# Ledger of designs, part 5: VH-VL binders against Autophagy-related protein 27 (ATG27)

Target 1, 150 residues: Autophagy-related protein 27 (ATG27), of Vanderwaltozyma polyspora (a7tfh9r21to170)
Amino acid sequence: LKCANNRVLRKYHIDKHSAKKSVARDTPPSKTTEKWYVNPCEEHPADDIYDGCDKSDDICGIVMVDLPVFNKDPFVIKRIEATDMASFTATEESNALVLRYTGISWGQNMVAANIRYFCDKNSNEDEITSSIWANNDISIIIKGPSGCKK

## First folded at step 23 (VH-VL; from bb1 with heavy chain I101V)

Design bb5
Fold by OpenDDE, last read:
Structure bb5 (fold): chain C 150 residues (1-150), chain A 121 residues (1-121), chain B 107 residues (1-107)
Amino acid sequence: as target 1 above (150 residues)
Amino acid sequence: QVQLVQSGAEVKKPGSSVKVSCKASGYTFTDYWMNWVRQAPGQGLEWIGQIWPGDSDTRYNAKFQGRVTITVDKSTTTAYMELSSLRSEDTAVYFCARLEVEGWTEYFDYWGQGTTVTVSS
Amino acid sequence: DIQMTQSPSSLSASVGDRVTITCKASQSIRSYLNWYQQKPGKAPKFLIYKASSLQSGVPDRFSGSGSGTDFTLTISSLQPEDFATYFCQQYYSYPYTFGQGTKLEIK
């Protein structure tokens, strides 16, 4: 997105930051790794993106399962990419900036993503504090400078 | 309804300046980029620049930078385009146009009627 | 800057004809392309956005296609009111740039 051209996003520091998260958890007999990269604004060039993500992705989500006993290579069981093919809305709530993406391709399915930004003036980095799947839609919470108004 | 009404035709000498106005109405003036586009006789369209009236953020075509100044008067919801050091090549119809933005999509949905600027010695 | 080149610069056609206008970008602009219609003495009128999406109120005889560098505007069955000049416009990057126009005239 050209955030400066969006009447809502241009009011926030979201054009200066990106957020990423990688979490691994035991899922016997496997290990599951969830990776997220969120970079909505083209004004902030993508950097240090995960393999499998594209620099043009506003949102890139990768879920991998590792089955060391049965296979040496991990495999992707879930992947979401929000690009300019999706629909987008930005709204301001009382304490959060909310980005909604719809029509995101996920295999043969279309899913939605809600990203809620909360302002943290004490940090210079965005932190993904939550990523939850519900009804095939993803909800992401980010705390950091992006949620702060200019 | 959205309307953009521009000032009248101008005849200028080379080296002089021209300032064209665009009165906007029917929408929230501060929430849309206002753009200036010109069209030389029998030619295509050329983007000059834009301004965000809410905070006067501006973006110019480098071709004109240094000679063009885009401003707004929020109290009258009027945008202005001033072009200095006029040349014969600046002879054109000048349009103001509102930019609508929907996600990644951008388009000029409303245009002024155009202002003819003639530069002649 | 991204150069936009339309073909042809002008063409003559008759009512009922199928008309095709092409627009080529000097580099990939993905699908960030609009089409406008302009009649003499008037401002351009917005027709198509994102290469293939019709603006509300535009007749469905108009269609757009393409991505990357090559784009096409098609009028399936030309109507009298369609004789005008058509412009493509990219909004992939600044500065915004337009094609030189294609003048559609009555044969």
Scores: ipSAE 0.850, ipTM 0.934, lowest interface PAE 0.5, mean pLDDT 93
Fold by OpenDDE, look of step 23:
Structure bb5 (fold): chain C 150 residues (1-150), chain A 121 residues (1-121), chain B 107 residues (1-107)
Amino acid sequence: as target 1 above (150 residues)
Amino acid sequence: QVQLVQSGAEVKKPGSSVKVSCKASGYTFTDYWMNWVRQAPGQGLEWIGQIWPGDSDTRYNAKFQGRVTITVDKSTTTAYMELSSLRSEDTAVYFCARLEVEGWTEYFDYWGQGTTVTVSS
Amino acid sequence: DIQMTQSPSSLSASVGDRVTITCKASQSIRSYLNWYQQKPGKAPKFLIYKASSLQSGVPDRFSGSGSGTDFTLTISSLQPEDFATYFCQQYYSYPYTFGQGTKLEIK
């Protein structure tokens, strides 16, 4: 997104930060790794992204299951440029900045994503505090400077 | 209704400057990029630059960098485009245009009537 | 800068004809393309956004298609008021750039 062109997003420091999270857990007989990278604004060049993600991804989600026999392919939520069906809205709700993506690609599926930003002026980095799937919707909560108004 | 009303035609000498105005009404002036686009006689359209009236954030076409200045007066909801060091090639109709943004989608939904600027010796 | 090239530069047609105008980008612009109509002495009028979405109030005889580098504007059945110059415009990246225009004239 060109965040400066969005009348809501331009009010926030979201154009200066990205968020990432990696969680690995044992899932016998396999190992599961979940990775998230969130960088909505093209004004902030993608940096230190996970393998399997593209620099053009607003949201990249990778779930890898390592099995002795095979490795599961990663899942990635692609930027809207990847599909004409995708849409985006940014809203201010209570004490949160909410980004809603619809019609975005997750593998071969079309899903929706809701990203809620909460302001933390005491932090220099965005932290993904939650990532939850509900049906075909992914809900991500981020706490950090991006959620703070300029 | 949204309206963009521009100043009248200008005739200028090479090397001089011109300042065109665009009076906006019918919408929240500070919530939309105001753009300037020109069209030489019988030619296509050329984007010059834009300004966010809310904080005067500006973006220019590098082709005009150093010669163009876009400003606004929020109290009168008027945008201005000043072009200096005028050349004959700057002869064109200059338009102001509002940019609407919906997600990744951007388009110029409302335009001024145009201002003819003629540069000649 | 992304260059936009339209073809043809001009064409003649009759009322009721089906006409097609092409716009090519020098690099991929995804679907971030608009179409405008301009009549003499007037400002451009917004017609189509995101390559294929019609602006509200635009007759459905207008349609847009394409993605990447190749785009098409189609008028299924020309009406008298459709004779004008048409421009494509990319908003994939700055600076915004326009095609050189296609002048649609009466045969």
Scores: ipSAE 0.836, ipTM 0.921, lowest interface PAE 0.5, mean pLDDT 93
Fold by ESMFold2, fold request of step 25:
Structure bb5 (fold): chain C 150 residues (1-150), chain A 121 residues (1-121), chain B 107 residues (1-107)
Amino acid sequence: as target 1 above (150 residues)
Amino acid sequence: QVQLVQSGAEVKKPGSSVKVSCKASGYTFTDYWMNWVRQAPGQGLEWIGQIWPGDSDTRYNAKFQGRVTITVDKSTTTAYMELSSLRSEDTAVYFCARLEVEGWTEYFDYWGQGTTVTVSS
Amino acid sequence: DIQMTQSPSSLSASVGDRVTITCKASQSIRSYLNWYQQKPGKAPKFLIYKASSLQSGVPDRFSGSGSGTDFTLTISSLQPEDFATYFCQQYYSYPYTFGQGTKLEIK
């Protein structure tokens, strides 16, 4: 996204940051790992992205399954990439900057992503504090400077 | 509803300056980039520059930097483009145009009627 | 600067004809391309954004295609009101640049 050209995003420090997080979940007989990378603005070049993500991704999510009983390396079961092929809307809720991506292709399915940014004036970095699936949609909460108005 | 109304035709001598106005109505003036584009007779279109009326942030085509100044008056919702050190090759129709931005799309959705500037000795 | 080259420069056609106009960028612009229609003495009118998406109110006989460096505007069945000059425009990087135009004339 050219965030400086967007009427809503232009008001926020979102153009200077990215965020990523790896989350592990127990899914017996396996372990599931979700890796998330969020970098909405092209003004901020991609850095240290996960294998399987592209540097042009606004959002990259990789879900892997580990089967320790079979002594196998983790394998990818989902790859979610929001790019300029998706639809995008930015809105302001009472205490959050909300980015909504729709039309993200995953196989034959379409998924949506909702990214909520909350301002943390005491942090120099964005932090993903929540990543929750509901239906076919992913909701991510980020706290940090990106959610603060300029 | 959205309307961009420009000032009238100008005839100028080489070396002088011209200032074209563009009065906007029917939308929130401070929420859209305002652009200037010119078209020489029988020629294509050439982007001059843009301004964000909310904070007067500007971008210029390097071809015109040093000779062009784009400004706004928020109280009258009017944008201005001033081109100095005029030459005969500056003879053109000058348009203001609003930039619509949505996600990964950007396009000029509304245009002024154009202002003819003729530079002749 | 990204150069936009249109072909042909002019074209004569009859009502009902299918016409195509091409636009080539000097480097990849992905799909960041718009098309405009301009009639004599008037400002350009926006037709197509993001290479292939039709603006509301534009007849479906207009279509756009392409990605990277090569783009096409097609009018599937030419109507009398379609005689005009057509411009492509890239918005991938600044400065925004336009093709030189393709004048579509009635035969």
Scores: ipSAE 0.648, ipTM 0.861, lowest interface PAE 1.4, mean pLDDT 91
Fold by ESMFold2, last read:
Structure bb5 (fold): chain C 150 residues (1-150), chain A 121 residues (1-121), chain B 107 residues (1-107)
Amino acid sequence: as target 1 above (150 residues)
Amino acid sequence: QVQLVQSGAEVKKPGSSVKVSCKASGYTFTDYWMNWVRQAPGQGLEWIGQIWPGDSDTRYNAKFQGRVTITVDKSTTTAYMELSSLRSEDTAVYFCARLEVEGWTEYFDYWGQGTTVTVSS
Amino acid sequence: DIQMTQSPSSLSASVGDRVTITCKASQSIRSYLNWYQQKPGKAPKFLIYKASSLQSGVPDRFSGSGSGTDFTLTISSLQPEDFATYFCQQYYSYPYTFGQGTKLEIK
């Protein structure tokens, strides 16, 4: 996104940060790892992205399955990339900057992503504090400077 | 009801300057890039530059070599474009245009009526 | 700067005809391409965004296609009000640039 051209995003420090998180979940007989990367603005160059993500991604989600009982390498079961092929809106809710991406393709499914930024003036980095699936929608909460107005 | 109303036609001598105004109404002036585009007689369109009225941030087409200055007056919701060191090739209709941005899509959705600037010896 | 080249520069057609106007970019602009219509003495009117999406209120006889470097505007059945000059415009990178225009005249 050219965040300087968006009338909502331009008001926020969102163009100076990215956020990423890796979380593991037990799914016996396997282990599932979700890796999330969020960098909405072209003005902030991608750095240190996860393997399997593209530097041009606004959002990259990698879901991997590890089958250690079977001595097999982890493999990707889901890869979500929000790019300029998606639809995008930015809105302001009471205490959050909200980014909504729709029309993200994954196999035969369409995925939507809802990113909520909350301002944390005590931090100089964005932190993903929640990543929750509902149907084919992913909801991500980010706390940090990006949610604070300029 | 978005409206962009421009100042009247100008006749100028080579080497002088012209300042065209564009009065905006019907929308939040500080939330959209205001652009200037010109069209020489019988020719295509040429983008000159833009300003974000909220903070006066500007971007110019390098072709104008520092000859152009775009400004705004937020209290009157008016944008201005001043072009200096005029040459006969600067004879054109000058338009202001609002840039709409939706995600990755950008387009000029509202235009002023145009201001004819004639530069003649 | 990204150069936008339209063809033809002008064409003559009759009411009811199908016409196609092309626009070529000097480098890939993905689908970051708009089309505008301009009648003599008037400001341009926005028609199509993102190469193929019609603005609300634009008749469905207009269509756009293409990506990368090659784009087309098609009018499937010309009406008297369609005689105008048509411009493509890229917004992939600055400066924004326009094609030189295609003048569509009544035959």
Scores: ipSAE 0.629, ipTM 0.851, lowest interface PAE 1.4, mean pLDDT 90
Fold by OpenDDE, fold request of step 25:
Formats: sequence, structure tokens, C-alpha cells
Structure bb5 (fold): chain C 150 residues (1-150), chain A 121 residues (1-121), chain B 107 residues (1-107)
Amino acid sequence: as target 1 above (150 residues)
Amino acid sequence: QVQLVQSGAEVKKPGSSVKVSCKASGYTFTDYWMNWVRQAPGQGLEWIGQIWPGDSDTRYNAKFQGRVTITVDKSTTTAYMELSSLRSEDTAVYFCARLEVEGWTEYFDYWGQGTTVTVSS
Amino acid sequence: DIQMTQSPSSLSASVGDRVTITCKASQSIRSYLNWYQQKPGKAPKFLIYKASSLQSGVPDRFSGSGSGTDFTLTISSLQPEDFATYFCQQYYSYPYTFGQGTKLEIK
């Protein structure tokens, strides 16, 4: 997105930051890793993206399964990608900047994503504090400077 | 009903300046980019620049940088385009146009009627 | 700057004809392309956005297609009111740029 061209997003520092999170958990007999990269604004070029993500993705979510017992390389079992083919809305709700994506590709499915930004003036970096799947839709919460108004 | 009404035709000498106005109505003036586009006789369209009236953020086509100034008066919801050091090749119809943005999509949905600027010795 | 080149520059056709206008970008612009219609003495009129989406109120005889560098505007059955000049416009990057126009004339 060209965030400066969006009447809502241009009010926030979202054009200067990205958020990244990698979480691994035991899922016997495997290990599952969830990777999220959120960079909605093209004004902030993506640089350190995960393998399998595109720099053009506003949202990239990758779920990988590692099967060490079988000496097998990790493989992707789930991917979500927000491209310009999706629909987008930005709204201000209570104390949060909310980005809604619909029509996001998730394997063979189309899903929605809700990203809620909360302002943290004491941080210079965005932090993904939550990433939850609900009804095949993804809800992401980010705390950091992006949620703060200019 | 969105309307963009521009000022009247101008005849200028080379080296002089022209300031064209575009009065906007029927929408929230501060929530849309206002653009200026010109069209030389029998030619295509050329984007000049844009302004966000809410904070006067501006973008210019580098071709015009240094000669063009885009401003707004929020109290009258009027946008202005001033072009200095006029040349004969600046002879054109100048349009103001509102930019609508929907996600990744951008388009000029409303246009002024155009202002003819003639630069001649 | 991204150059937009339309083909043809002019075209003669009759009412009822199927008309195709091409727009080529000097580099990929994905689907970030609009089409406008302009009649003499008037401002351009917005027709199509994002290469293929029809603006509300525009007759469905108009359609757009393409992505990357090659785009097409099609009028399935030309009507008298369709004789005009058509412009493509990219908004992939600044500065915004337009094609040189295609003048559609009555044969």
C-alpha cells in the first residue's frame, strides 16, 4: 500500500516500520514454526523477509513443520499472503488502528486478516504481540510506533 | 455532488507566472489528494503534481520541479497551481482532479472543467 | 519515468463494431492501470480502474484486461457516444503517466 495515499494510514507512523515474529512450538513428533512478516506500507521497503515471502506482501504468514526424527527438512504446511488482489480497509477503532484484508490467499482458500495496531511511544520497533487464527481468519496484534499518530 | 470549478483562461508572456485555481465542493476537501494535470493542444495528459489539503503535503513531477507550486486554502476549499518562468511549451489546458484511493487502487474520479493557459510573445 | 504507449494513435470504426485499444508500459505496472475517455473540450472521464474493474455507471460494453506491461481496452459494440479519445494511465509509481491517447473516429 501507498500509505501516504490512504486518508487513515497517513496519520500514523506505520509507513516507517515493519513487524516480524517467529514462534516455534513442539508438536510431537514434529516442531511447528509460525513466521509472520507485516509490512503494509511500500514507503518502508521490505528488507529482512522470511524465505517464501515476497517483498510486495503486506502480510506474509508461514507455518512450517519440522520432523527431526525423520531427518527431513522443514516444509511449509500453511501460507497466507496479502497481495494487491485483496480488498483493504483501514479504520480507527477505539485505541487501535485496524487494517482489514479480505480475499487473502491461504493455500487453496481465501481468508481475511485483521491487524490491530496499538501505539507504544516508548518503543522504536513494532512487536507482534498476538497472532491468532479464528474461523480460518487471522488476527494480528501489533504494539509499537506504527500505531501512533504523527 | 462533487464539483471542481476552475478559474478562467489565461494569456501570459514568456517568463511570467500563472496561478490557476480550483474550487472544490461536495466532499471533505482535506481527505483527498488534489492533482493537477495538463494537456497541450492535440497531445496527451501530463501529471504535474498533487497536494494533500489536510497538511499541504505535496508531490511534484520532477519535470516541473522548481517552477511549479501547488497550494490550498482550506477555508475556501480551493487548490492553486502556480507555474513560473512560463514557456511556449507550457501552453495547455490545465485540469485539477481529485484522486480517489481504495486499497491499492488510485484513480481520478472528478475533474475540473479545465483552464486554458496560453503562453505567447 | 514509466512510459505508456498506446496503439493505435487513431482508429476509425463504425457503430456496432468491436474495438480494441492497446496500452503498453515500459516496465511492469502490475494491474495499476486506469482508462479514461475524453471528448473534445471536456475533461477526461474515468472508465476503468485496476486494469479491468469497471467504474459504476460505465456501460458494460467497456472492458479492460491485462497485467504487467500489456493492457487492452475493449468496446464490444461501439455506440455513437463512444467516439472519443481514450487514455491509459499508470499509478504504479510516481510520476503518474498517461498514454498519448487513442482517438476513436467514425468511419
Scores: ipSAE 0.856, ipTM 0.938, lowest interface PAE 0.5, mean pLDDT 93

Design bb5
Fold by ESMFold2, last read:
Structure bb5 (fold): chain C 150 residues (1-150), chain A 121 residues (1-121), chain B 107 residues (1-107)
Amino acid sequence: as target 1 above (150 residues)
Amino acid sequence: QVQLVQSGAEVKKPGSSVKVSCKASGYTFTDYWMNWVRQAPGQGLEWIGQIWPGDSDTRYNAKFQGRVTITVDKSTTTAYMELSSLRSEDTAVYFCARLEVEGWTEYFDYWGQGTTVTVSS
Amino acid sequence: DIQMTQSPSSLSASVGDRVTITCKASQSIRSYLNWYQQKPGKAPKFLIYKASSLQSGVPDRFSGSGSGTDFTLTISSLQPEDFATYFCQQYYSYPYTFGQGTKLEIK
């Protein structure tokens, strides 16, 4: 996204940061690892991204399943990439900047992503604090400087 | 109803300056890039530059950098483009145009009527 | 700067004809291309964004296609009001650049 050209995003420090997090969830007999990368603005070049993500991704999510009791190698079950093929809107809630991506394809399904940014003036970096799936949609909460108005 | 109304035609001598105005109405002036584009007689369109009226942030085509100044007056919702050191090749119709931005799309959705600037000795 | 080259520069056609205008970019612009229509003495009118999406109110006889460097504008059944000059415009990178125009004249 050219965030400086967007009338909502331009108000925020979002063009200076990315956020990245890997979360492991144990659901025996498997282990599930989710890796998330969020970098909405082209003004901020991609940094060290996960294998399987593209530098042009606004959002990259990789979900892997590990079945160690069956001696199988881990494999990817979901790869979610929001790019310029998706639809995008930005809105303001009372205390959050909200980015909504729709039309993300995964197999025969259509996925939406909602990214909520909350201001944390005491941090120099964005942190993903939540990543929740609901009805094939992903909701991500980020706390950090990006959610703060200029 | 969005409208962009420009100042009248100008005849100028080489080496002088021209300042064209563009009065905007029908929308929130500070929420859109205002752009300037020119068209020489019988020729194509050439982007000159843009301004964000909210903070006066500007971007210029390098071809014109050093000779062009784009400004706004937020109280009158008017944008201005001043081109200095005029040459005969600057003879053109000058348009203001609003840039609409939607996700990964950007396009000039409303245009002024154009201002003819003629540079002759 | 990304150069936009249109072909042909001028074209004569009859009402009811199918017309195709091409636009070539000097480097990939993905699908970041717009089309405009301009009638004599008037400002350009926006027609198509992102190579293929029609603006509201544009007749469905207009269509756009292409990506990368090669793009086309097609008018499937030419009408009298379609005689104008057509410009492509890239917005992939600054400066924004336009094709030189294709003048569509009545035969």
Scores: ipSAE 0.654, ipTM 0.862, lowest interface PAE 1.4, mean pLDDT 91
Fold by ESMFold2, look of step 23:
Structure bb5 (fold): chain C 150 residues (1-150), chain A 121 residues (1-121), chain B 107 residues (1-107)
Amino acid sequence: as target 1 above (150 residues)
Amino acid sequence: QVQLVQSGAEVKKPGSSVKVSCKASGYTFTDYWMNWVRQAPGQGLEWIGQIWPGDSDTRYNAKFQGRVTITVDKSTTTAYMELSSLRSEDTAVYFCARLEVEGWTEYFDYWGQGTTVTVSS
Amino acid sequence: DIQMTQSPSSLSASVGDRVTITCKASQSIRSYLNWYQQKPGKAPKFLIYKASSLQSGVPDRFSGSGSGTDFTLTISSLQPEDFATYFCQQYYSYPYTFGQGTKLEIK
């Protein structure tokens, strides 16, 4: 996105940051790793990307499985990417900057994503505090400087 | 109803300057890039530059950098383009145009009627 | 700067004809291309955004296609009001640039 051209996004520090999250959980006999990357603005070039994400992604989600007992490399079981093929809107809610992506292709499915940014003036980094993928809906909450007005 | 109404035709001598105005109405002036585009007689279109009226942030085509100044007056919702050191090659119709932005789409959705600037030696 | 080259520079056609106008970019612009129609003495009129999406109120006889460097505008059944000059315009990078135009004339 050219965030400086968007009348809503232009008001926020969102063009200076990206957000990443990696969470591992036990799923015996395996271990599942879930990785999320959010970088909506092309003014902030992607240069710290998870393997399997593309630098042109606004949103990248990857789920991997590994078998640490066997010391095998993880393999990807799910991947979703929001790009300029999707539809996009930005809105302001009372406490949040909200980015809505629709028409994200995932196999033969269409997925929607809502990214909600909350301002945290005490942090220099964006943090993904919630990431939920339920059916064809993705909800991500980010707390940090991007949700703060310029 | 969105309208962009430009100032009248100008005849100028080489070396002088011209300032064209564009009065905007029917929308929130400070929420859209205002652009300037020119068209020489019988020729195509050439983008000159743009301004964000909310904070007066500007971008210029490098071809015109140093000769062009784009400004706004928010109280009258009017944009201005001033081109200096005029040459015969600057003879053209000058248009203002609003840039509509929706996600990954950007296009000039409303145009002024055009202002003819003639530079004659 | 990204150069936009249109073909042909002019063409003659009859009412009811199918016409195709091409636009070639000097580098990939993905699908970041618009089409405009301009009649003599008038400002351009916006037709198509993002290579293939029609603006509201544009007749469906107009269509656009292409991605990367090669793009087309097609009028499936030419009407008398369609005789005009057509311009492509890229918005992938600054400066925004336009094709030199294609003049569509009545045969």
Scores: ipSAE 0.659, ipTM 0.864, lowest interface PAE 1.4, mean pLDDT 91
Fold by ESMFold2, last read:
Structure bb5 (fold): chain C 150 residues (1-150), chain A 121 residues (1-121), chain B 107 residues (1-107)
Amino acid sequence: as target 1 above (150 residues)
Amino acid sequence: QVQLVQSGAEVKKPGSSVKVSCKASGYTFTDYWMNWVRQAPGQGLEWIGQIWPGDSDTRYNAKFQGRVTITVDKSTTTAYMELSSLRSEDTAVYFCARLEVEGWTEYFDYWGQGTTVTVSS
Amino acid sequence: DIQMTQSPSSLSASVGDRVTITCKASQSIRSYLNWYQQKPGKAPKFLIYKASSLQSGVPDRFSGSGSGTDFTLTISSLQPEDFATYFCQQYYSYPYTFGQGTKLEIK
């Protein structure tokens, strides 16, 4: 996205940050790792992105399974990417900047994603505080400077 | 109803300056990029630059950098383009155009009627 | 700067004909391409955004396709009001650039 051109996004510090989250869960006999990457603005170039994500992704979600007792390398079982092939709208709610992506291709499915940014003046980094992928809907909450007006 | 109304035709001598106005109505002037585009007789279109009226942020085509100044008057919802050191090659119809931006789409959805600027001895 | 090259520069056709106009970018612009129609003495009229999406009110005989460097505008059954000059325009990077135009005339 050219965030400086968007009448909503240009009001916010969103063009200077990305957010990442990686969490591992015990799912016997395996271990499952879920990774999220959010970088909506082209003004903030991607760096140090997860393997399997592309630098042009606005949103990248990866689920990997590790079967260490079978001596297999971790492999991706679930991957979704929101790019410029999706539709995008930015809106303001009372206490949040909301980015809505629709028409995200996932196999034969169309997925929608809502990214809610809340201002945290006490942080200089964006943090993903919630990530929920239920069926064809993704909901991500980010707290940090991006949700604060310039 | 969105409307962009430009100032009248101008005849100028080489080395002089021209300032074209574009009066906007029917929308929130400060929420859209205002652009200037020119068309030489029988030729294609050439983007000159743009301004965000809300904060006067500007971008110029490097071809015109140093000769062009784009400004706005928010109280009259009017944009201006001033081109200096005029040459015969600057003879063209000059358009103002509003840029619509939605996600990854950007396009000029409304245009002024055009202002003919003729540069001759 | 990204150069946009249209072909043909001029085209003569009859009412009812199928017409195809091409536009080639000097580098990939993904799908960041618009099409405009311009009649003599008038400002351009917006037709198609993001290579293939029709603006509201544009007849469905108009269609666009392409991505990367090669793009087409097609008019499936030419009508009298379609005789005009057509321009492609990229918005992938600054400066915005236009094709030189394709003049569509009555045969």
Scores: ipSAE 0.642, ipTM 0.857, lowest interface PAE 1.5, mean pLDDT 91
Fold by OpenDDE, fold request of step 25:
Structure bb5 (fold): chain C 150 residues (1-150), chain A 121 residues (1-121), chain B 107 residues (1-107)
Amino acid sequence: as target 1 above (150 residues)
Amino acid sequence: QVQLVQSGAEVKKPGSSVKVSCKASGYTFTDYWMNWVRQAPGQGLEWIGQIWPGDSDTRYNAKFQGRVTITVDKSTTTAYMELSSLRSEDTAVYFCARLEVEGWTEYFDYWGQGTTVTVSS
Amino acid sequence: DIQMTQSPSSLSASVGDRVTITCKASQSIRSYLNWYQQKPGKAPKFLIYKASSLQSGVPDRFSGSGSGTDFTLTISSLQPEDFATYFCQQYYSYPYTFGQGTKLEIK
């Protein structure tokens, strides 16, 4: 997105930051890794993105499974990418900046993504505090400077 | 209900300056980029620049940078385009146009009627 | 700057004809392309956005297609009010740029 061209997003510091999260869990006999990269604004070039993500992605979500017991390489079992093929809405709700992406392809399904930004003036980086799937929608909560108004 | 009404035709000498106005009504003036586009006789359209009236953020086509100044008066919901050091090549119809933005999509949905600027010695 | 080149620069057609206008970008602009219609002495009128989406109120005889560098505007059955000049416009990057225009005249 060109965030400066959006009447809502241009009010926030979202054009200066990105958020990244990687969570690994033991899932015997495997290991499961969930990765998220959120960079909605083109004004902030995407650097150090995860393998399998594109720099043009506003949202990139990857779930990988590793089967060390079988000496196999990790494989991707789930991937979500939000691009300009989706629909987008930015709103200000209940002291949060909310970005909604709809029409995202997820295999044979169409899903939506809701990203809620909460302002943290005491932090210099965005933190993904939550990522939850519910009713074919992904909900991401980010706390950091992006949620703060300029 | 959205209307963009521009000022009248101008005849200028080379080296002088011209200031064209665009009165906007029927929408929230501060929530849309206002753009200026010109069209030389029998030619295509050329984007000059834009302004966000809410905070006067501006973008200019580098071709015009240094000679063009885009401003707004929020109290009268009027945008202005001033072009200095006029040349004969600046002879054109100048349009103001509102930019609508929907996600990644951008388009000029409303235009002024145009202002003819003639530069001749 | 991204250059937009339309083809043809002008064409003659009759009412009821199928008309096709092409627009080529000097580099990929994905689907970030609009089409406008302009009549003499008037401002351009917005027709199509994102290469293929028809603006509300525009007759469905107008359609757009393409992505990357090659785009097409099609009028399935030309009507008397369709004789005008048509422009493509990219908004992939600044500065915004337009094609040189295609003048559609009555044969």
Scores: ipSAE 0.852, ipTM 0.934, lowest interface PAE 0.5, mean pLDDT 94

